# Ledger of designs, part 19: VH-VL binders against Protein ULTRAPETALA 1 (ULT1)

Target 1, 237 residues: Protein ULTRAPETALA 1 (ULT1), of Arabidopsis thaliana (Mouse-ear cress) (q8gza8)
Amino acid sequence: MANNEGEMQCGSMLFKQEELQEMSGVNVGGDYVEVMCGCTSHRYGDAVARLRVFPTGDLEITCECTPGCDEDKLTPAAFEKHSGRETARKWKNNVWVIIGGEKVPLSKTVLLKYYNESSKKCSRSNRSQGAKVCHRDEFVGCNDCGKERRFRLRSRDECRLHHNAMGDPNWKCSDFPYDKITCEEEEERGSRKVYRGCTRSPSCKGCTSCVCFGCELCRFSECTCQTCVDFTSNVKA

## First folded at step 16 (VH-VL)

Design j4 (from j1 with heavy chain Y100W)
Fold by ESMFold2, last read:
Structure j4 (fold): chain C 237 residues (1-237), chain A 121 residues (1-121), chain B 106 residues (1-106)
Amino acid sequence: as target 1 above (237 residues)
Amino acid sequence: QVQLVQSGGGLVQPGGSLRLSCAASGFTFSDYAMYWVRQVPGKGLEWVSSISYSGGSTYYADSVKGRFAISRVNAKNTMYLQMNSLRAEDTAVYYCAKEWERDSNEAFDIWGQGTLVTVSS
Amino acid sequence: QPVLTQPLSVSVALGQTARITCGGNNIGDYNVYWYQQKPGQAPVLVIYRDSNRPSGIPERFSGSNSGNTATLTISRAQAGDEADYYCQVWDVSTVVFGTGTKLTVL
């Protein structure tokens, strides 16, 4: 329980308490803030769900339309479409939260702070060769049960966690760095293994048709594994 | 032929009530959201109320909330607007409208002929 | 709710181009719909999702939307284009219409 708390890695430090005041369904987790959210279709009514905001800029929505299943996490754009607004494509204005009893669109809340910061980074970085900004999600298999666990590779720290896990031949579900889980937890849905976090996100650079063979974000000069040694020697040459 | 035929308007005193009807034909009524939109003579359009395909969800403009009640009977292909506690500012032509089937942004493709409601003492 | 402000009236010479604006705070973040309403008639949808025409609407009708302004453009104006025009957006869980513009073809 000796977790290394960073200013951007703790849910209690993502937003000041007054920024979340009067907001319905607030739950401050270890590395996220969760709130009640929804999206309205006059044809089908209100879809109600839970929105999780991460310091990485990731936004995850879990819809109650499949009771008991937590594995079908959606992007806000996918949730908008799922709620029956299939052609709108305006999730920042169509997904709402409840503040003081009123529906307030995400675009008028502080909840997009980290998403907007992440989007600026992705939209402004470019080089003529080897331009690589963000990685798709990757999966690490448990040595004991064979279940695969999802790693987000959106920052150097997240890439290091994945790199360290891939280098550990005895890696187990209990070693998962994001949540305290065991082999009893259900594996990720197959759709997440296929899309790898790239579906319907304007900020994602690593889509299903692309893989990263190595870059400064995901290779480490101080590491002695063959992959990092090969990359480092090629870069230093 | 897709049609929306309205009835039930007229003259009523302030504080009175009226019930508007909108009968649908030529399409599967129970597949679509339905709408009421009003227009004060010589002025612009104002959305009044909406009802989901099954009638399970209803939505109202703030100006009519608590006074108007939208409903539908899918077996009769008919939508209703119960207007209570009517005020002079409710005087308008009331249109029923069908959600446009090809756009989930709540556009309206078929409108009724309009029904005049006059609230005057 | 956003307020969608339109000019009260716009005049255009026959055969010329009319532009009808719909002003709203960050309206470029919304999908904008345009309706034509002739006297004594129900409205007719002429533009959907900013710039698309429904079947049966002439190519002379076009639309754009960015920043704080959406614009309906009517090229080669005809006498039959005389009507009131309304913009409309979806706002969270409500429908909002613009204030309306009377187009007069001279």
Scores: ipSAE 0.700, ipTM 0.876, lowest interface PAE 1.0, mean pLDDT 80
Fold by ESMFold2, last read:
Structure j4 (fold): chain C 237 residues (1-237), chain A 121 residues (1-121), chain B 106 residues (1-106)
Amino acid sequence: as target 1 above (237 residues)
Amino acid sequence: QVQLVQSGGGLVQPGGSLRLSCAASGFTFSDYAMYWVRQVPGKGLEWVSSISYSGGSTYYADSVKGRFAISRVNAKNTMYLQMNSLRAEDTAVYYCAKEWERDSNEAFDIWGQGTLVTVSS
Amino acid sequence: QPVLTQPLSVSVALGQTARITCGGNNIGDYNVYWYQQKPGQAPVLVIYRDSNRPSGIPERFSGSNSGNTATLTISRAQAGDEADYYCQVWDVSTVVFGTGTKLTVL
């Protein structure tokens, strides 16, 4: 069913309405909030762009106005550099948004809330796994009802079930048992779909950037290279 | 020898107008942002205005916004500050300055000699 | 605009170390620049991006920036160091200077 309230796809509200009040260019997407942003260089003028804020703490900027821009998606640091502030390296104070007609740096806005929280969790709770919590769970939605099912991707059989579900346009949630996420194990805690600190993009359906070395040996009739890499990286032999 | 040579300045009555000039030599003028910074005698520095490399973007301190206009003519290697509706508080030594090094872009490396503007009846 | 507060004056004995502070809320999150201005002259940049020296600036000039305070340090002070000193930051789309400090070498 379509989202009649304009809420996030995950059902979470990222910011209260009053937190975004008077902010220019606000657009609430399925799982992000988008605002107009910019960065000022006295040499080149203002660079203007769109900033997307995700519950994961990810920040994405799409540049609109810098001549010669070929990049589709920038980090805030890359945007600061791209706008002509190549040596400044202070994007939290140099990237601004418009609130009440005035330029306000990101550091003085609520827009960094999720970014700051993901940074704190990574530094305190899990240092052996780099800066961010990763998970190996995938979720597949039923086309008929939109309900999701959890696929763990831990064994060859589990990866096969996920691969088959992704390749079946008529897959139904009744075809796979419900598997509740708990907080009892470390990997379970990291598998929460909307948990802050997840390194995956909110739009990630799996690992699509992996090099496929196993497709020539794949035993599935409609394999993608994503699925073959999942077998080699996730299954315990 | 990179240098900025200023001209203009002097005595003017409140409400009057004055134009300052800053002539550049020894560097590619059209590659850099240019700045005006003022200093009340015996007091500190205050940024006044900035202009982009092409002149396409201008920036002003709130204290002068709407009264001062910065401009440049790259073919003449010269920047200007048109000061209108002058007030006693605008009395200061005015410096022109060049942004420091292309990739630094937050500081100034070359300053003009300064010119005194006195606003008094 | 942030207010960058500097002491009005600092005195240092010849050959000793002077420290000039620049106070501002969370100034450690900014790049801080320092200028020296001798009487009747235009300012000269002596420290950029907190702690770096431009070419031609003696190594006895150094800088630091953390928390709410940036500091210009001049070791082995010389008579020629007597001047006014200003800190400066970039704030969004404007340039902000500190209130200035007169350094006297005794």
Scores: ipSAE 0.649, ipTM 0.860, lowest interface PAE 1.2, mean pLDDT 77
Fold by ESMFold2, fold request of step 21:
Structure j4 (fold): chain C 237 residues (1-237), chain A 121 residues (1-121), chain B 106 residues (1-106)
Amino acid sequence: as target 1 above (237 residues)
Amino acid sequence: QVQLVQSGGGLVQPGGSLRLSCAASGFTFSDYAMYWVRQVPGKGLEWVSSISYSGGSTYYADSVKGRFAISRVNAKNTMYLQMNSLRAEDTAVYYCAKEWERDSNEAFDIWGQGTLVTVSS
Amino acid sequence: QPVLTQPLSVSVALGQTARITCGGNNIGDYNVYWYQQKPGQAPVLVIYRDSNRPSGIPERFSGSNSGNTATLTISRAQAGDEADYYCQVWDVSTVVFGTGTKLTVL
């Protein structure tokens, strides 16, 4: 349930050197591995970009043609559509990387390792009973420094931690339940905050918080806050 | 009427050349990728080549790469396949096809009537 | 490139159900398309994206795709269904057709 085991791993530990052999455009960052990727449209030609793989399972694709624009951060599915494959919806097979001079689909590479583990982990966790849709990740801001810290809402326990943090008007980085951190710890970059950690897609449209009407993962009958009281009072109305 | 009308086939010796044409009408030709697909008589379909909407990108099956050149002239609504260094295994009916706009890049909705190319000594 | 293997021929009695298979490793991970080709004619798309029919294709044509097999099903077979049938996928940057199946309506 805790994400301390691997979510902040250095990029150099994500893959063995032989796993990346002959792969074009490999760049090992502080918390990611980046490679050249693309998607082919016979209508428009090859769209070429940079794929970043994170230990959290997040995948980011950015276009090199307009440097410095964070609006060009795409999910693999959005990149597939951007390339002109608007109806295929098979990005694992349609987004490729170059290995030994050949186009190789992501589904046949090691690059989906952490994405697949994140999807598998969500399917094994206790999920919302009503929808079987993971809640998206949410952020709680520190009252002292304003930095935002990521909360995963995959289990009832995780939802409770987020609920409690949202209800604390004096919440600080030191109150973060997953790690011992302080305000000195670096905040997540904005490019990672758009990814909400949903099953089958890093970005999702599931419940927008652990506190939503009708989602029992987010309700705690023993809690006295107004949101839980309101839910408990209206469950059987 | 949406149509693809083909021409340019025939009999040619091994090592020879032919140029196939595919003339389009009834749709905005310059919006779509175009394709060549061939079929050996009595046998299956094989993708040969494709060309992007503007002609800026071309793609080839490995079996024809370096020998065939696809092109288009959007002002004439016409696609071409220049076939050089022809071999006996290139003997086939050649179809031109338009990408299906609904499932672009994956399917073809309009096909030409087919043009026979025979490579024999 | 994946090899899409189809039976060489399939026979069906008039009014019965025909099933034409397209075998490939993990073909369920692809969108599968089916074409009908009658003698002397160009192919016609009959199924797109595994199981959908284009406009004008009778509802007795249906498709499925999972695991290593995609299947075109033609219920209440008619004489006019006698044709060659090809499956097709998109593979990275190429188009791949199946080996083709001749359907004979008895």
Scores: ipSAE 0.685, ipTM 0.864, lowest interface PAE 1.1, mean pLDDT 80
Fold by ESMFold2 at other seeds, last read:
Structure j4 (fold): chain C 237 residues (1-237), chain A 121 residues (1-121), chain B 106 residues (1-106)
Amino acid sequence: as target 1 above (237 residues)
Amino acid sequence: QVQLVQSGGGLVQPGGSLRLSCAASGFTFSDYAMYWVRQVPGKGLEWVSSISYSGGSTYYADSVKGRFAISRVNAKNTMYLQMNSLRAEDTAVYYCAKEWERDSNEAFDIWGQGTLVTVSS
Amino acid sequence: QPVLTQPLSVSVALGQTARITCGGNNIGDYNVYWYQQKPGQAPVLVIYRDSNRPSGIPERFSGSNSGNTATLTISRAQAGDEADYYCQVWDVSTVVFGTGTKLTVL
């Protein structure tokens, strides 16, 4: 066959051929590029794995370093820790790929291009001066008309606004904290609701994942246990 | 009482060979990576080589790769550095070091006393 | 591998604050370790992961790391602080030391 353009262009359009030149273990999938990667521990030796790079900015590592590995898919940070570098927390410099026979850290390769772009987009969505908490956008439904309104969950204050709205059984479009709106304003189209203001990364999970699991899972230093319990109860009621 | 006691240094001609030893006591030697670090007199530190807990993996600086061989015998609590094809620039005090238990692979908490290797005609 | 450049020497008056720099491209993306070495002795770890002190290291030793520069700070310098100081990072599969700085306490 001459080519398989319909299925290979997505992967091959992620990076130019020159950018992948001499990388070991390159496999181009339908919506990803996969390369051999590793992480070195002088105590345990090299851990070797496969890294998948997605246009969304997601990074997936399939571990090959432990006998009996059950096909767990890891974030780069989890792979760094799994490889024996439990305290380093510098995966961009500690996870490497082979280029021209030499170990090259991810930070010095093109492979982080989409991860870095998605991180910048998520950061731009977080307009609070508080701690950088990156949660995807969530929607709250109006009790009167059923229309959903977009809440930004990028700061502690914004997460609190969403938490309070979810706890209000009589929440209406007029209660929307970001703009003065009514039920007459059109709801976003369903196709646009998939844009949540962050990538499909493990670090962007939404408010329910962050605040609805009680105090031991709360990310806020000022957490009130009663508030977390009330939020969870109101969401389920 | 954690100790690393070194031996095997001395004077050797260029092209010659020497083997350094590092005997460990006071800790479980087979749990840790071990390291060689050298220092030219009056100059700075340079990492030379390291070896995994079991001896299954070895790592070398480019300046010594292919000429030096690190090894260990865990039953004897001893690490070695076999130095071949020695050059004048290999003249240095050689230290063995233990990886720090807290920050594995990134820092060293216990060092040997150092042994001088002199390469000259 | 990265080159970690340190000033050859730094002088500080007794009781004053000394700052020793370690320069490297994007060194802020690395964990930086600092060692003190007195004449005829092996190095001693004084700072780990940029800013933490091992047990037994006085609080007057502190560290920072951002951008292209890591800094070891010794406040209230004492005569016993006179030594050589080395920064160190892990780079992929190797250990890299800085060029070293002689601290003189006047």
Scores: ipSAE 0.668, ipTM 0.865, lowest interface PAE 1.1, mean pLDDT 79

Design j6 (from y6 with light chain V95L)
Fold by ESMFold2 at other seeds, look of step 18:
Structure j6 (fold): chain C 237 residues (1-237), chain A 121 residues (1-121), chain B 106 residues (1-106)
Amino acid sequence: as target 1 above (237 residues)
Amino acid sequence: QVQLVQSGGGLVQPGGSLRLSCAASGFTFSDYAMYWVRQVPGKGLEWVSSISWSGGSTYYADSVKGRFAISRVNAKNTMYLQMNSLRAEDTAVYYCAKEYERDSNEAFDIWGQGTLVTVSS
Amino acid sequence: QPVLTQPLSVSVALGQTARITCGGNNIGDYNVYWYQQKPGQAPVLVIYRDSNRPSGIPERFSGSNSGNTATLTISRAQAGDEADYYCQVWDVSTLVFGTGTKLTVL
């Protein structure tokens, strides 16, 4: 027996065990993770429901607030309104889950990871994404001349180019994917190399969408995202 | 005229009890959540407790949970706050307040006149 | 739970514009409410959901909320505007008030 999760393949890969630690009502389904959730109205009391999180970014809530509640599937915004919070329109902060016995808003949980990824994917092309830096720039050294060349990690394809270059022991300046260069091109000034293309904000750790190729060269240790899992399986072949 | 009239309060020794009352008029009392908010003299406002329209759900600030009990009698248009095991830090002016109709109980539009509770040393 | 920081005091000359700030990390993700309290009186709601005025509140009261700062603006300040002002947010199932600001009209 080699049972990773004991139940389902896709659903068990959405979150690490520690990301769901102490959450009430966790159920890992076929292609989703489900948790108990709620929304509070001081006028009507707590509405209690089940939240399903899908890798597509979809969020579905099935209300359990009263016997005979016949709305089977709600968006979080519709659930907020159904609970009696129709004017608030702040569902990320008003819909909560129970962690360690306490109400915690969705905005402070990992449960919005795929929703947030879906929202960003619908926004812009890879060049427009580069204007708002999420991933730290990295450097790869040329085997011939020793000069380091800057890699932008702004998209899945760019991250793959970087990891492929790190895995190539004979990587040269002429292999640089962004421009047609040779060892003749001047290396970046050392003082400029300290700037990695992300904000110095304490809240920015270089990536708002974790595009991580799960090789030992990846800076995102313990990454469980499907991209890293796929990369690890493809590296062997 | 929408109005909240408070009664109760006064001087009590530590460990004592008081019951505050808030009588409503000029609106359909049973349609709204009701609230207690307190203010230590010379300091800011602190939410204390809330009660749902029917009294079926109650909510408390951590500082008073287990010691205070909010209730309402809709037939009398009156809300109450039973304060037990009082401490010096509970000394404050206590206000009752009505849910603001247009804001899903995130705010208060009508406040009572305030009642001083003093817990002696 | 968010901490809502307000300046202790703000002064404004008669007829000028007063601005009272309410600071909190990502306060723009909350609906912000403002109350006016005169000495010995109960608070009065003057702004709801960031920028809306209840009936009976003069149009010279306005509000905004973005990023880390919500602001109550009182244009054409009058002597009667002298009061304490509190911001407030809803946090999951509780209500949180700001630290309060005394507005002095000179």
Scores: ipSAE 0.664, ipTM 0.859, lowest interface PAE 1.2, mean pLDDT 79
Fold by ESMFold2, look of step 18:
Structure j6 (fold): chain C 237 residues (1-237), chain A 121 residues (1-121), chain B 106 residues (1-106)
Amino acid sequence: as target 1 above (237 residues)
Amino acid sequence: QVQLVQSGGGLVQPGGSLRLSCAASGFTFSDYAMYWVRQVPGKGLEWVSSISWSGGSTYYADSVKGRFAISRVNAKNTMYLQMNSLRAEDTAVYYCAKEYERDSNEAFDIWGQGTLVTVSS
Amino acid sequence: QPVLTQPLSVSVALGQTARITCGGNNIGDYNVYWYQQKPGQAPVLVIYRDSNRPSGIPERFSGSNSGNTATLTISRAQAGDEADYYCQVWDVSTLVFGTGTKLTVL
């Protein structure tokens, strides 16, 4: 008699209802789950904010409770630093949420599920040739059918393939470099288009290594590579 | 130069009260969180309480919540611990400590000399 | 509250290497701090954030932390290293100390 066929909004598919039970400030959005969070500094007191968890593994914190905070969105590490904590890679245990009235660190909650999955996909390797770049996966749309195809940006060669595809105004599914496909192949579902790879963190080697081909998505903000300088100068002319 | 000087310990009956003091010198007291850590003689360390730079936020171990009150007067460079409803299990050497500048909020670099609190019938 | 378990005692021969462990579930996800305490004295910070030495702490003191175990290593042990040693972590909004280890230099 029980109807077990699930019909949920995209954001509501991230966690089961019981996994969020007794969490304070839960808000289920279109593609995220939001909860109240905080970070404690004995020097400055508790900083309270809102944490958004995305299927991509991205985590965003909006720190409206901190006086003088003019950044709308922070990474957990940046929020930890703004709260007076200086523990890179330790934010999982220093950023907390309220469950049943008690502070519970993120590391002991289900909220890191998607972050942990994405971080496993972006681990480093000891390959002997070719610099390894660990960017998030990106998508290129077919000019004919509009379907998007996943590009892995794990090496310089893969980044170049993505850049070339974006630079081709007539790119089609048949131009996909990793496999022979056509527009007949099914596109990944929207919920499966999670970001696999790094969070574009300034501490990620793949995000801070020079992979610039003049493409906004492929270069980091401080790149001085002449190819990137030439590209940005030419497109800004 | 940099030091924390404690006072206010002693012998007290169960249910009694004591007030510990920690006087700071040689650094800008109002820039730092301050801490109380206790140690039962011959045993390990236990964090007791912390207070923010301004005194606006206070934190307590579960074992002392509702019985102890931490405070500070920045104009006097002094932190206090008011201990009420004392129990035999509160018997310990109490240290005040300053947070470590190089790794704020997680460690202590300057400790007071310790003051013994004995709670005994 | 996490429980940080240390051995009650560790012995080391003069000039040899001592290793003091601090066990905790997923302690590698925490910054670990180590304190040395001699009888009748306040503790002294000897390692911060797993492996860093404060000014004035000799290079003989080193630390590591991964998985479920943090380790304080004292190379070329000297008689003056005989003391109690405590690990410590920050847990959410509180500080938690290990159970303590008596190091004896033979």
Scores: ipSAE 0.541, ipTM 0.818, lowest interface PAE 1.8, mean pLDDT 79

